# VHH binders against Fructose-bisphosphate aldolase 1 (cfxA), part 6

Target 1, 359 residues: Fructose-bisphosphate aldolase 1 (cfxA), of Cereibacter sphaeroides (Rhodobacter sphaeroides) (p27995)
Amino acid sequence: MALITLRQLLDHAAERLQGYGVPAFNINNMEQGLAILAAARACDAPVIASRGARSYAGDIMLRHIVEALAEMYPQIPICLHQDHGNNEATCLSAIRHGFTSVMMDGSLQADMKTVASYDYNVDITRRVTDAAHWVGASVEGELGVLGSLEKGEAEAEDGSGAEGKLDHSQMLTDPDQAVEFVQATRVDALAIAMGTSHGAYKFSRKPDGEILAMRVIEEIHARLPATHLVMHGSSSVAARLQDLINAHGADMPQTYGVPVEEIERGIRHGVRKVNIDTDCRMALTGQFRKVAMESPKEFDARKFMIPAMKEMEALVRDRFERFGTAGNASKITVIPMDDMAKRYASGALDPAVATAKAA

## First folded at step 1 (VHH)

Design m10 (framework vhh_7b2m_4)
Fold by ESMFold2-Fast, scan of step 1:
Structure m10 (fold): chain B 359 residues (1-359), chain A 123 residues (1-123)
Amino acid sequence: as target 1 above (359 residues)
Amino acid sequence: EVQLVESGGGLVQAGGSLRLSCAASGFTFSYYAVGWYRQAPGKQRVVVASITSGDSTKYSNSVKGRFTISRDNAKNTVYLQMNSLKPEDTAVYYCAAGSTEEFYKLLSDYDYWGQGTQVTVSS
């Protein structure tokens, strides 16, 4: 099967009876790819395979891993996505190397830590979007900076992200600004600041009540019905995985992520792409540590990797089921990028603004 | 929310032509394969023609060379140009949209159907 674009995949997710979310899992090696696609096959789920901003597997390596996975699992639509592109060169390089989707993160300057102006974000995102759409690739933009509503802090993930404390206005995306941004840039998907943060250390205490700004999600979705909303920093940091790690010689502090129930609620209100990395890393590390501590004479790396892949596969299966992704792969016929380019050129995929329902 | 609306049916004499249109709303039309089906009184609904999202076309043997299916994604519309009409072409014509490329599987759980338009060909 050909690789699917983000736009086609998320349009399908949005147009089903109840709508569903699609997880975007980071792939850093062959074993993670095998675990993800085994789960996808078992669940009949399409998937987004993501390269982080500073992945230790380069874009060329990841393209070949995903190409092999597409050959092994031809019934599964796979979107190959570059996360957190810091400039035009990074985004266009990914497309040149076979990626079907890119994120231009113009909320930060090219150093990926200095907060950018709105005008900078619009200009760079528009340039990348125009170029990507000419060849049929999809573009995700970002408006606002990720931070924790509990802590009022930003943190780096995969070597990028704002650092330090944030102003209140930077904690949540302004819906009026989101509408203007999408009209100006024509992005296919928009990452919004809704109360999540990057990395493993999300919250120091178990969240009480609503931790995501659902009203912001609902308003932006209602006003931009053809633009798909993206959640970054969506690992749950499950107590079970923390316990698995700590029972086997580690000392990870008690931490709380975004509860899966809150992610499910976000999906009901218009979220279509859900980025997950930390949970997968914890699943692998937990099993590596377990094998090392329970079998101290084991030296065969395969004996560490196989249980790790099974732990990750189980987690990935759970997310496909809970996000409603399961059962949908067989319902999708992949449209090649050349044909997506024709659709962009025709205006068929232009942003929609729901002004008639505004009061 | 999802709607398919057929138009262009009517009464025509044998040897005549009709152009059917199907206007889609409530979903991203350009991703869907679209088919035309017909149902004569007392018979099962059967496939006439289909067109994929990539413009690949398939026709039933009874209409090949006489009917042409096409789509305009900018207008969210699919067309069926019917030439050299015969009395046996008399039926209610339905359009259907599905995410599958196989026109025999357009009856999946995700298929949308129009209400139909009557075509009558007199002798």
Scores: ipSAE 0.000, ipTM 0.292, lowest interface PAE 15.6, mean pLDDT 82

Design m2 (framework vhh_7b2m_4)
Fold by ESMFold2-Fast, scan of step 1:
Structure m2 (fold): chain B 359 residues (1-359), chain A 120 residues (1-120)
Amino acid sequence: as target 1 above (359 residues)
Amino acid sequence: EVQLVESGGGLVQAGGSLRLSCAASGSIFSDYAVGWYRQAPGKQRVVVASISSGGSTKYSNSVKGRFTISRDNAKNTVYLQMNSLKPEDTAVYYCAKEGFDYLSPEFDYWGQGTQVTVSS
């Protein structure tokens, strides 16, 4: 029962004619895992199962949920991925617990709040990547600031200090730095800042015009053809799901996410991994609230969870289909981590750097 | 049953040019992305260039600036103009039409291939 590495999975995604994207879904409980794998079976889609918050369903819990899912769905390749590692110890602990992929987020210091220097990011990401590759695990790095675009713009006129704020162009990943970063760290995948923030509150008003900086995606992809680009904060925060939640006793403020059409455009221009968490949480919560309001005598948690799983399964199926992930699971033969370690050691998986820019 | 037929390959001297054609029979061609792949002896088949149904193009870095992909939907044909050919461009060139139907599993239709040999 071998789990797939992120590098093998995204290499397969990139080898297709137009390339396809693979959604990475956070799993925080059994029901989310069941909904995702039911959708994956229906769509013949590989899965990236991401570890959510460390304090909720931690590495051990998620490891065992995914092991059970892999046993139940042996035809579906599952990548077990640890998202947003704050230091070497966190990343290596995940690998020790059976994860096939880790993210070292060196764009922030170990406190996960303070913006780190470029040199700090290179050093810590390189150390994690070396260690992970020795055992065949994949590494995702991050370059740029992902969590502050809307706040930065909103606070431009009422912030505490003008010199402490970044404009829109300063929140985008520099392609020259991306090339240097990947050459120095040898990461398999790179999360880039392309104009989004993660979480439910991406935009306070409906965006006008192009949301993602496609030229940045295209240029980095063209210059780093063997490194897979990752899009964080990719929930659409659909009005339908907000309406479902608010119609059943909630007071969620109106917010806007990234339209699925813009994510599809990003995939056509080089994005291979698409992180989705908020949409899944909203699907579950909307149905929990609906059952509670419409059936006030219901006390069986399963009667809340079954409609929630169906709502989430429908959303996950839609994303597998729209990202082009559907139809690909049966085309993948999983390479065990020991063999991936040999490929890393041989230099076969080294970054490729193109001589020309996309622009 | 969909068939793709490649043509235009041959032997050419380094620095020369060739134009490959990929013709589709009996299908709605304009709804599909089409690409060119190549495979050198003993190597994996790799993507060279692709063109979407809307005309957006994508190139591998090894051919960018030298090769141009284009399409003529009225003739159900995709072209690959290859300029400044190098010995390392020697390979069998294949075209593939990919179905862009998110409600169904994606599938590829492959042609028979056309040999390109670049002498030095």
Scores: ipSAE 0.000, ipTM 0.145, lowest interface PAE 18.9, mean pLDDT 80

Design m3 (framework vhh_7b2m_4)
Fold by ESMFold2-Fast, scan of step 1:
Formats: C-alpha cells, structure tokens, sequence
Structure m3 (fold): chain B 359 residues (1-359), chain A 119 residues (1-119)
C-alpha cells in the first residue's frame, strides 16, 4: 500500500461526523513500529509515524521500517512525517527519502533554539511548502513558541525548543497572525501554541481546570476552516506510568501532563493531529526496567521488548479510541503523492479563510 | 497454580443488566492485562473488554457505551458491568490473562459463565 499524505489523512478526519483526531507517534525503532501498527490494526485506525528531531534512527532507516510495516499491515494508511524540520535542506531530504509529510518549524531559527522573526518563519515555511507541494508532500508549519504557561519557561526537549523565559504573547498563537501566516505559506496544517510544552516535566501540580487556551483553538479553527490544527507536547504523563518507572529503579520527579480529556476537547474544536512521544517512551522504559529488576537472570532482549511493546500497544489503542481515530482506516483509499501533487497544482487544496464583517 | 473463576451470568430480559466477576489467583494480578471475552454458539471467541493495571481499557465496538470493565487489585478481581443487554449479547463469557504480546496470545482462560438475553 502507498503511504498516505498528511493532507489527505487530516482532510478525511475533518470531513467525518463531528471530526476525529489522529495521533502522531514518534518511531525510533522496529519495536515501536510493531506496537503502533498492531494497535492500528486492532482499532482499524490510520496513523501518523513521526521522526523526531532527536531521532537516532535516520530518515532512511525509518523510511524502510515504515515501508516494511505498510507491507505487513496493508489495510492501515500510514503517514510518514518528519517532525521539526529546522530548514529547507532537512525537510527536502526527508521528502527525497520517501516521507509523505514534513514540518517546517520556522518559529525557531535553524539552531532550533533562537526565536525567529515572523517574517523569517513566513519566508522559510513558504519556500518549503512550495517545493513539497510540487511533489505532493504535505507541510505542517508552526506559529508561536512552546512553553509552560504555569512556569513561563521555554522547553528544549528532544533537540528542539526555545530556551529561557517567555512572555505571555510568545506562549499563545495570535489568531490574526495565524490567518495571515496560512494565507502567505499555504501550509496544510498549523501547530499552534496554546499552553502545551514538550517532555515529561510539564506542570508542577495536578491540573484541576482549563489547561489549554481553548479560545485560541476555537478562533483559529473558525477563521481557517480548511487548515488542520496540530497539538504538540500532548503526552498525559499518567501517574501509573510514572509509578511503573519509579517502582523499578528510576527517580522521576512527580509531574503532570495534558489530560486526555483536554485533548478530546481540542479535537472537538478543530485539532486533527496530536503529537505523542513522552507517553510511549515511559511505557517502554517502565517495562524494560520491570523485567530487569524482577528477572535478573533474563538476558534475551526479546523478553524485555515483548512486555514493553504490549504496554505501548495498550496506550496507543487507548489514544486511537479516545481521539475517534478507530474505525476509520477501512474508510480511506490512499491517494499517491504524484496525484496529490496534481491536486495542489490545481488549487483544489488552497487554504480557505472565513472572515468577520468589518465592525 | 493459576486460576480464574467467573461468576454472575444468568438469564435476563432485553434491556436488562448483569454484573460479571472474575476472581484470579496464582499470579501477581496487579501486573497483568486481564479481560472479558465471549463465545456465541457456533462462533469464534472474541474480545469484549480488557483492562491493564492503572486504567488502560479497551472495548469492542459492539459493547462500547453499554459495558464497563473495572478491576479491584486488592481483591484480585475484574468486573464487567453489562447494561442495555441485547439478544445478540448471548454467549459464554470468559475471563483471561494475556501473557504475551501477539495477535491472539492468552495464557489462561476461566471456565466461563453463560449469559442469555431474551425478549
């Protein structure tokens, strides 16, 4: 089966009754891929397999792992996505090596640490989008800077992210800027800053109310009805997984992520792609540690990996069900990239902008 | 020796409710995926609901919204609350421990409890 583009997948998600979200899971090795696709098959769910900026598996290796998974699971549409591309070369390399979707993260300069100007972001994202669309690949852009609203600090997890203190305007995406950005760049999807942060250390206390700036999500979605919204840093950091890790030799401080209920609310308001990395890392690591501690005579890596994959598969299944992704794989016929290129060239996939009357 | 003992089955009218229980012994219950499966006459055994320690749950589409799986690790027991029962829910219900990752790998199954739904 051909790999699916992000644009086709998220258009399908948006066109369904009430819409659904699609999780984007980071994939670094064969075992993570097997766990994700076993869950996708069980749930009849399409999936986005993402290469993170700090992935130790190169784009060539991940392309071949995902091709093997597509052959093993031919009924599951898989989008192969390069997360947090820092410049044109990184994005185009991924496309050249068979990725169907890329993120151009122009919110930061090529060092992936220094906050970029709006004009820099528009220029670089537009260049990548034009080139990607010529060959049928989809592009996700980013506007705003990820950071903790509670702490007022930027994160630099997974090789990307601003460093230092952020003011409130840097932590939330401006809807007027979002409309202008999408009109200028023609990106298929937009990652917006809404109070989320990367990594496991998101909040110092348990969230007890509204965590994300839902008004930002709602307003941007209403004004850009054909552009798909993306949530970054969407791991829940479940107490159970943290307890699993710490019961078996780790010392992770108490921390809290984004509740799944809050993510479900975002999906109801226009979020279509949900990036999850930390939860999967915790699930795998917790089970590795458990086997190591409880079975000190075990030396067969498969006996470590099988429980780890089972734990990750259960988490992935839960997210497919809760995001509404389940039941949709069988409803999708994959359009090859060459045909997507023709659709882009025709103007059929151009952004739509809904504007209010002048006051 | 690993043992799973199901109870709570019976005859019920369509629209009624039943609560099934599965008492587990002989293994570290809190560490395992446990679930409810059913087998209708002449059909293959299929998954109904499963639960991992700590809250991950999965439901088949046919029972989602009507059935609720839960567990009590202190009592080594898993429960299935079945509401709005339909004649097509008629089956023998089994409790199982899933030992290995795979498409269909279960290490232990209970003896089953019959559920019959009539109208």
Amino acid sequence: as target 1 above (359 residues)
Amino acid sequence: EVQLVESGGGLVQAGGSLRLSCAASGFTFSDNYVGWYRQAPGKQRVVVASIYSGGSTKYSNSVKGRFTISRDNAKNTVYLQMNSLKPEDTAVYYCARDEYLGSWTFDYWGQGTQVTVSS
Scores: ipSAE 0.000, ipTM 0.121, lowest interface PAE 17.8, mean pLDDT 80

Design m4 (framework vhh_7b2m_4)
Fold by ESMFold2-Fast, scan of step 1:
Structure m4 (fold): chain B 359 residues (1-359), chain A 121 residues (1-121)
Amino acid sequence: as target 1 above (359 residues)
Amino acid sequence: EVQLVESGGGLVQAGGSLRLSCAASGRTFSSYDVGWYRQAPGKQRVVVASITWSGSTKYSNSVKGRFTISRDNAKNTVYLQMNSLKPEDTAVYYCAAELDYGFYSDEYDYWGQGTQVTVSS
């Protein structure tokens, strides 16, 4: 079947009782794609296949990997998404190459390091959204910058993200700006900053609910009930995976990610897309290291890749189950991008804004 | 990584019962399909019962109606309740965990060390 747009997928997620979340997994090679789609088939789960802004696999390569996966797993709706687009050219190139969804990250300038003004973010995101919607592609925007509330610094993933120390206010999305931003840009989804960061080094201590500012999610969802919220940096950085890596010759410092229970709470309050990358990289790396140490005479790369894929598949299945994604793929009929373009043109997919006293 | 430890084996008379436990480490164990295998002296290892991550069960014809496989994900444990035991049930019983047999390979990912079951008479 055809690839699904982000807007159609997340609208389906939001229409269910309580709603469900959809994980967005980075795909950099064939093995990651095979593990993710095997898990999706087993769980009857739709999925978002994501390309990071600076992933070594180019947009053409990922498009063809995902097309092959869609052919192999025709019952699974797959959204092909460009994460952290730094400018119009990057986003439009992805769409031209067959992506059904893009993120315009106007919270940073095109260098993906320097914090941008609000007006810059509105202008560039609106331009990308207008162009994407003309051809039926979905757009995710971002307000605030990703960073740890405990650490007070932003962390880069594949070279994107603010560098250096941030003010506390810069690490949380302002709900008033979120309403204004969504009305101005008409984005389908909004990435919100609530203290999470990219990468494995998220927290120095075990997090509680105060580190993840759930009140921000609750307020924004109440005021923008039709806009899909996105959590970036949502790997759990499980102690088991850290132990697997360190038992086999690595020196990864102890760190804590986002508890899955907090992600589940976010989903109850309007989160529909959950970005996961670090956990998958740890699963692969842990098994690569294990095979290398336990089987020093092994030279067949497949003997490294197969255990790695199995470790990743187990993790992906767990997330489909816990986010409520499982059981939903068979309930979705994919709408082609040309038809989504008509829906955007009609105004049927425009943002909705609730008043301050709305339930 | 999943590590499996079997327990509950022992000597029992024909017609008796035993409950085997397979304790696993790791939070993602709930995502694995789990099987019980047995191997009698001089014979190949054969499947006895399996349970999927979703709780669906399957039994070999030799034990159907006598054995029950179940799982408790809160305890990271899979059980094999063995009733109406017969001398031919004598074997070393192994717990094994896997993801989708046949997609990557035809081998289980993780195996326990086994627990001996001996049925007298």
Scores: ipSAE 0.000, ipTM 0.195, lowest interface PAE 14.8, mean pLDDT 81

Design m5 (framework vhh_7b2m_4)
Fold by ESMFold2-Fast, scan of step 1:
Structure m5 (fold): chain B 359 residues (1-359), chain A 120 residues (1-120)
Amino acid sequence: as target 1 above (359 residues)
Amino acid sequence: EVQLVESGGGLVQAGGSLRLSCAASGFTFSEYAVGWYRQAPGKQRVVVASINSGGSTKYSNSVKGRFTISRDNAKNTVYLQMNSLKPEDTAVYYCATDRYLWGSEAFDYWGQGTQVTVSS
C-alpha cells in the first residue's frame, strides 16, 4: 500500500469530533517494527514510524523494513517520518529515499548542538518546507523557548513548586512567535515547549497533575487551527517497567516521565503527534533481562526477542487506545504524494490563522 | 442501546436564530464527545461543531462566531445555538458521537436529523 503523509494522517485525526492523537514510534530493528504493526492491526490504528539515529538504522534500512511491514499489513496506513533533520540535505535525502514526512529541526544549527537564531530557524525550515511540499511530503518544524525554563526548574526544586510552575507556564511559549513562525515557514506540524525544562530524569518525585502548559497549547491551537501540535519526549517511564528492569539485575535510577493522563489532556487541546521512544526501549530491555536471569541456559536470541516483542506490543496497544488512534486505520484512504503535491500547490493546505479571541 | 434524538429545527428568516437540542441515551454521556453535522441536498455531510467531555469546543470555519455548542450532562443533552443564520445554513442537522462504546473499535452513531431551512 502507499505510505501516508503526516499531513493527511494528522488532518484525519483533527477532523474527528473530539480529535485523536497519533503516537510516533522509533523503529531501530525488525522486532520493533513487527511489535508496532501487530499492535496496529489489533487496534485498527494508523502508524507513524520514525527514523532515529542515522548511524544505527539509516534511511535505506528503515525504508525497507517499513516497506516489508506495509506489504505484511496492507490494511494499516503507515507514515514514514524522518525525525530531527539537521539541514536541507538530510531532509531532502530522506524524501528521496521514500520518506513521506520529515522534521526540519532549525532550533539547532547543523551540528545539532549549537542553538540557532530564530531567523536561521525560519529560513532553513521554509526552504525545506517549500521543497518538500513540491513533491507532496509533509514537514514538522520546531520552535523552542529558551531561558524561561531554567528559572522554573530552580523554583520547583526549592519547594515553591506550585507557584514556580504557574509562573513557569506563563513564560514557556509565546503564541505570537508560534503564529509568526508558522505563517513564515508554512509547516504542517509544530513542536513547541509544553512542559518541564529538563525532562523525566530531573524528577525525583511524582509530578503534579498539570505538567503541560494547557493554556498555551489551547491558545496556539486556536490561533493555528490547521497546524498540528507535536509533543517530543512523551514517554511515561512507568514504575512497572522500571521495576521490571531493576528486578532483573539493572540499576536504573528512579525517574518520572509525562503521565499518560497529561498527554490525553494535550490531545484534547490540539496535540496530534506524540513521540515515544524510551518506553519502548524499557519494555524490550526489561524482558531481555528477565529471560537472561530466569533462563541462564538459554542462548537462542529468539527466546529473548519474542517476550520482548510481546511486552512492547502491549505498550503500543495501550497508547493507541488511550490516544484515540485505535479504530481509525480502516477509516483512512491513503492519498498518494503526487496528489498531496497538487493540494499544496492549490493553497488548500496553507496555514490557517485566527485571532485568539475570535469567539 | 445508543440513541441520539435531535429537535429544534424549523423555518427561519435570514439573520434569525434557532437552538437545536440533541437528547442522548444508552451510554455514559458525560464521558463522550458529541458533535453536530449538517447535510445539504446533494452534498456530503460535514462537521459543524463538537464538544468533548471536558467542555472544549471546535467549530467549522463557516459557522465560527455565529454558532455556539454547549452540553448539559445532568440532562444528557447537547445544544447548538445558531445565530445570524444565512440561506447557506439550510440543511438537515445531525447529532453524532464517535467515541468507543464497546471494546477497542471507534463507532460513529448518528441521530435521525432535524431540518433547518433559512429563507432569504
Scores: ipSAE 0.000, ipTM 0.283, lowest interface PAE 11.2, mean pLDDT 80

Design m6 (framework vhh_7b2m_4)
Fold by ESMFold2-Fast, scan of step 1:
Structure m6 (fold): chain B 359 residues (1-359), chain A 122 residues (1-122)
Amino acid sequence: as target 1 above (359 residues)
Amino acid sequence: EVQLVESGGGLVQAGGSLRLSCAASGSTFSSYEVGWYRQAPGKQRVVVASISSGGYTKYSNSVKGRFTISRDNAKNTVYLQMNSLKPEDTAVYYCAAGYDFLTESPRYYDYWGQGTQVTVSS
């Protein structure tokens, strides 16, 4: 039973004396899966394998890729997670196809573009959470939306995300609303809006400045100690990878991500799941382009994929080390979903609410 | 490795136009964000306009609608088209290149040209 639920994995991360974060990497093909799991084995790290909203590989294909990886790497707990589910049907289909965790993204309507009301989000997320918990699957919810604090603009993730101008109440998650939301929905994990946007970072950063709203992270974590916080849009978009891509015949638009140092601060303040997609795509693309430009006689796609996998493996290994995920896989005994279902039914996994004032 | 050379400066009457060019040498110019800065006598160097490797542009409030920044990566050149020039636009104009433009501060660019003088007469 190599497949672990999100709740068990993040409970383990939070229960250590020094809590750690777990990266959630999008996996769309065999090569990405091989790179991620090679890094996980090298680091003794558990991992979250995510399917993005685009349905590039499809949930059936990804399920079988991840099962094959679980057989190849039986020592690594793998959480199979559906990211950005837009309605009940999408979430339940993923669970039916063997996913151990789903995200119900009720912050947006089913079109994944229009900002939803709070009541809509509570209702749809609660329905999905009830059904998922009956079968032992974990649920991540979202409150707030990604946006730019400087520009008030929304940004898309994997073809989903609010578009247009955002008001202040949409750019940062309100801690009081977060407590109410988690009590109403009973989600295992909560994605919060905390300033994770390249637009907020660009043209306004200071070397000693705080980029993420750490106060919001601390306050929500203190008041919801049993609910795990999630960072979306957490690629660093390193200059090295942009240089690699653009040095080899590309013209990728300049963009700025979240510094890894800020993600590390978030983890110290209660963040347990860190979503990364763009960095991995850049690592692959950079090496594909390098082979194409430097070896114009090469026609074997494998000669493009092998360096790409090596570049991605190095990136993934760095994130396992820096998030504190490394060294923890061997410390986890996977609980089957049927037993997780019994724990949910008993109330043992219900949200906890504490009255606390964060610093 | 990157060398930047500005050209196109000079003396012009108020209401006139100038086009500045920033020519780069170096194999990775297309990967750089490029900005134009200016420094008037006795004042701090301030940003005028910037353009990302992908063509996203930003302008200071004092030049919006009058100046246009553009790039031609095939020629390794960035342009600043300056229209409706005013005496207060008089300054030394610098081309700067780097991978990040995080503030309005010149310290965040890695490579700088030597500057080109623009003088706008009344």
Scores: ipSAE 0.000, ipTM 0.106, lowest interface PAE 21.5, mean pLDDT 80

Design m7 (framework vhh_7b2m_4)
Fold by ESMFold2-Fast, scan of step 1:
Parts: sequence; C-alpha cells; structure tokens
Structure m7 (fold): chain B 359 residues (1-359), chain A 123 residues (1-123)
Amino acid sequence: as target 1 above (359 residues)
Amino acid sequence: EVQLVESGGGLVQAGGSLRLSCAASGFTFDSYAVGWYRQAPGKQRVVVASITSGGSTKYSNSVKGRFTISRDNAKNTVYLQMNSLKPEDTAVYYCAKVTYYDEGSLTYEFDYWGQGTQVTVSS
C-alpha cells in the first residue's frame, strides 16, 4: 500500500537541497480524487489527501476513496490526513479508520470557533500527539489564528477558525511560543499564522506588498529545524477561475488570494505542507456551471464532471510543478506506521531546537 | 449585558507613565482573548497589545519594551502599563473582546468595544 505518514513525507521534502512543498488537497468526492491522482501520476508527485473539519464525504467514504486510489496508483505515496480535528475523539477516530496523519487544532475550543487558551492547546495537542505516536501516526498542531494581512480579519476554514478583526501583529505566530509549544507537544508539523486566510474573499485589491511574513517563517524554521511548517488558506483565487464561474451564472466578486509566487517563497523559507481547497472547488464548479449554461438539455452527470475533472487536474499539476513536489514520488520508499511507531518510541523523531537565528 | 469600561487615561509629560484598566462584565472573561487598541485623531484604529485567555502576550513594535499588558481573571480586568511615553502615543485607548460569529459571514467584528480613555502625552 502507498499510504505514507505526514512525518516521513515532509522529512523527505526537507532533506532535498532546495527543499520542496507538498500540497494537501481536500477530497470530497470520487471525481476530485481521480483528478488529483491522475495529476500525481503525470508529475511523479506524492500527495496529501485531506479530510476537512466539515468534509462532505466523511471519514469512511474518504478512507475508501483513498484506498481505491492507492490501489489504482500504487507508485504514488498518499498521506491520508484529518484536517482541523477539534478534540481527541475526532483525531483518534480518524487514526482508527486508517488515517496516517491528523491535525489537532487546539488553538480553538471543541466548537472550533471560540479561542482557546495556550495551556488548553498544549494539553490537548500533547495528549493527541502521544496517542498518535504510539501507533505511528503523525500530528500537526496549530498556533495563532489565520487571517488576511490586508483585511485584518480571521476567516473560518471548513467550519473552523477564530473569528473577529485582528491587527497584523495578532495574525503572526510568536517564534518563542512556537519553540515552547513544539517542545511541550512534540508535534511533527506546525501550522503558523503568517498572514494567510481561508476562503474566496481574501483581498479587495491586488496585493502590492509582502503578503506572508517571511521573517516569521524563516525564524521559526531556523529554531525548529525538524518540525515542518504548514501553510493554511493557500488558494490563489485565480482571475481565470473567477471569470469562468462568473461567465456562467455566478456572482463572485473579483478578489485576490495568495499568489503562487508567495507560496514558492514560503517553501524556500521552510514551509513543507500547503493546504489548498478553494481553488479546486472553483475549478470544478466553474466547469459544471459552464456545461449547465451552454447545454441546458444535458442530463448526463458525466458530461458535467469530465470537464470539471480536467480543469482540476490541470490546476493540481501546476501546483505539483511549482511547489517542487514533481519528480519525487519515485524517490520515496514508504515506511509503514508500525515502523514509524518504533521510530517515535526510540526518540529518533523528537523535536530539535536550535539557538541559531535565520541567516 | 456585555460591557467593557476603560479608565486610567490622562495628560502626562513625555517620559512619564500611565496604567490603563479595563473592567469587563457580562461574559466569561477568563475564556476570551482581550486586547488594547488606540486611535489617534484622523487615523485608523490600531492594535497596541493583546493577551490570550492563557496569558500569552503580543505587542506592536512601536510599544514593545515600553508597554506591558496583563490580566486578573479574578477581577475580570485587563491592564496596560505604559512606560516611557512619547508624544506619538497620544490617542484614545480602547479595550476589546474577541467573540465568535455564525459561519458564512464575510465580515467579522469584535462584538464589544469599550468607550475609550484619552491619553495625551505633551511635548
């Protein structure tokens, strides 16, 4: 089987001379899974298949979709990841259902809206990390809130996320706190607040300055060289996809997401996991709307979904190429979770803390 | 029901100190992040300092090293100790509570702001 843990995958990404990023794509149906894996095969790219906090497909359905994809594409390492777990029960249930990676989002309380204390985040994330590591699964934690630098707002991500208007300084993770958090919890990956937001309406104007706080990314990476940084809310909301949707009966305001060039800079500074959902939803919806509008007598759902899959496949291929993921699947030999559990137990995967500052 | 009341502002000479207090009522104070903001005449409101329910603090670069935010959950109060005050610190200072809203809104706001307290630093 080709299921890989997040820790093994991102360690491989970090070990390359330039390093590369791995996109994490939400999968809500069979068509999205087929588009992603067709692209992965074409690019020789490993991939992270994510279940969002409020995923339409559910745990069981996604597990079986990914299992089928792993059988169809045995040369592609697939990480099956539970995004934004709200408590221990959600995270451990995902692992029991065959997930190789979970996110414990202790920055919010179990309702995924109310801001949690730092101590709550440390305690719940540590408990999940201990349990996950006993069985070889990887854990992503989160510090701070996601928001837009231009708007000063926090946005919900698939039914989760802190809400409210925040100043720029409140939207950035404190590097000292990040070091303390990782030492206390032993997480494999850390989502940090670096100026990104989730959703289609990120910026009212085209960004003309630095969108991501590269200095924060660089400092945390330098001080935590064995912990992989995660970028949430990384859709570009391309004008072409907005135009596709709006030409076919939608009313989406023109907005600007995170330019792919900024994501590429983040990867150069230590980002290894890049979460993308909105762009894929726009690609599918745009093509579905186009068929519906241009062919009002069409009733075969396949005639709607085939162009949608091709649009998404093209987007996914572009991200594999631009993040440097392409060409790496064939270079990875998957380590089973049972063996990862032994590595965690030996201390070989413990966090590393460096006193050096970013160059 | 929810109320934030700022106090402690006033007129002070450059280099002086002031301690602002924000008394909160009508909500579970110890479960929410709170912050201090300021607004000078004709300018936008900007964050000065924030403190999470667990006590983690953040400061704007303009005040780091000079201001200290703290909270007393037993008294439902957040404080801002301002030292080495400069004329550019002159502003109305506001206390704010973070809240949550239903999903699907494109605009999120703190649902309660205090009335503000004026700080004027001469010279």
Scores: ipSAE 0.000, ipTM 0.119, lowest interface PAE 19.1, mean pLDDT 78

Design m8 (framework vhh_7b2m_4)
Fold by ESMFold2-Fast, scan of step 1:
Structure m8 (fold): chain B 359 residues (1-359), chain A 120 residues (1-120)
Amino acid sequence: as target 1 above (359 residues)
Amino acid sequence: EVQLVESGGGLVQAGGSLRLSCAASGLTFSSYAVGWYRQAPGKQRVVVASIYSEGSTKYSNSVKGRFTISRDNAKNTVYLQMNSLKPEDTAVYYCAADSPWYLDTEYDYWGQGTQVTVSS
């Protein structure tokens, strides 16, 4: 039952020149976990099971759900990841409770709303990375602030994220800072701002052409070829899921997410971890509402949740296929955290820096 | 059109060495990440080593410490120096190019492969 570290998983994902991406799906309950792992088994896909900052399934509950899933699906490598850790205590608590990976989000202060200085981010992320690596856990850091290029706005998802309007410099990660940051902190993965935003309210109108700053992804990957890039706010907010929700008594505003084609392009340029939460919530909520409206005499929660799980499983399966994750679980032999700690200590997992410049 | 041509394969005894070369025509390697892949009979193609446009390198665990990838941009060629060869290194070795700055085409550029056979 050993869970895989993020570093080992993403190193495997990056073994090819273009590599493949691994989705990180938030799970809050047993049903979401069952849907994700059923899809993973069907696709032979490894997966990242993520706890969001404001998930009501606490560290202990999620650890036990994921351990049960690992026992039920022993052929699937599962990374147990704490998303958006706001300080050292949160990150270390997750590791103490059996998480194999943490995100230290030093782009925001501990309140997870106020934009932090670069120096604050470097200092806190370096401290967490040192501690995590001593015990073999992986660390994801973040540079830049999530915001919509369309609106110049930021929004919170899962209770985390910058609030208010952002200037252009805050909406995109600076590649020079990214190189300095990774060298200073030694993080295994880096979340970068490339024009996406968290939550269901991505864009007010359907985007034409490319909406992501692909040049930022391309330049950072070229200069940090051994560091795994992370896309946050990567739900597509499909029109059919909005329609499913609204046809059954909801009033969700019309919004647009990140096209899957843009995510696929990001993966070709060094993105290895793709965070998805909103799409899964929409799939569950839409089907739950449909059963409630169409079957007013139904009282069995299972009759609501089984169609919801099937809708989510179909979505998760599609993402495993589209990201190239499918077919890879059987190719991975999990390395225990104690052995990962030895690899970190040897310098074998240190960042690599190339001097390449764009154009 | 774009062509990648591998050379340097052959038969060698366990513990021996070979140097593979990948020469490109129709594209300039200095703008590309280039990797070596191998495929043994009945197995899937797997990556063994990659080199990025400015020289940083990455190796699979099975070859780390034994294989060295390098490039000569002036000759538009990438090399794989293989030392301490083992029978399990027996495979067809392929060269592939992918842009580190942008996707040149939707598909990787691949060579035809060169056979490496390590006898015990």
Scores: ipSAE 0.000, ipTM 0.132, lowest interface PAE 19.5, mean pLDDT 80

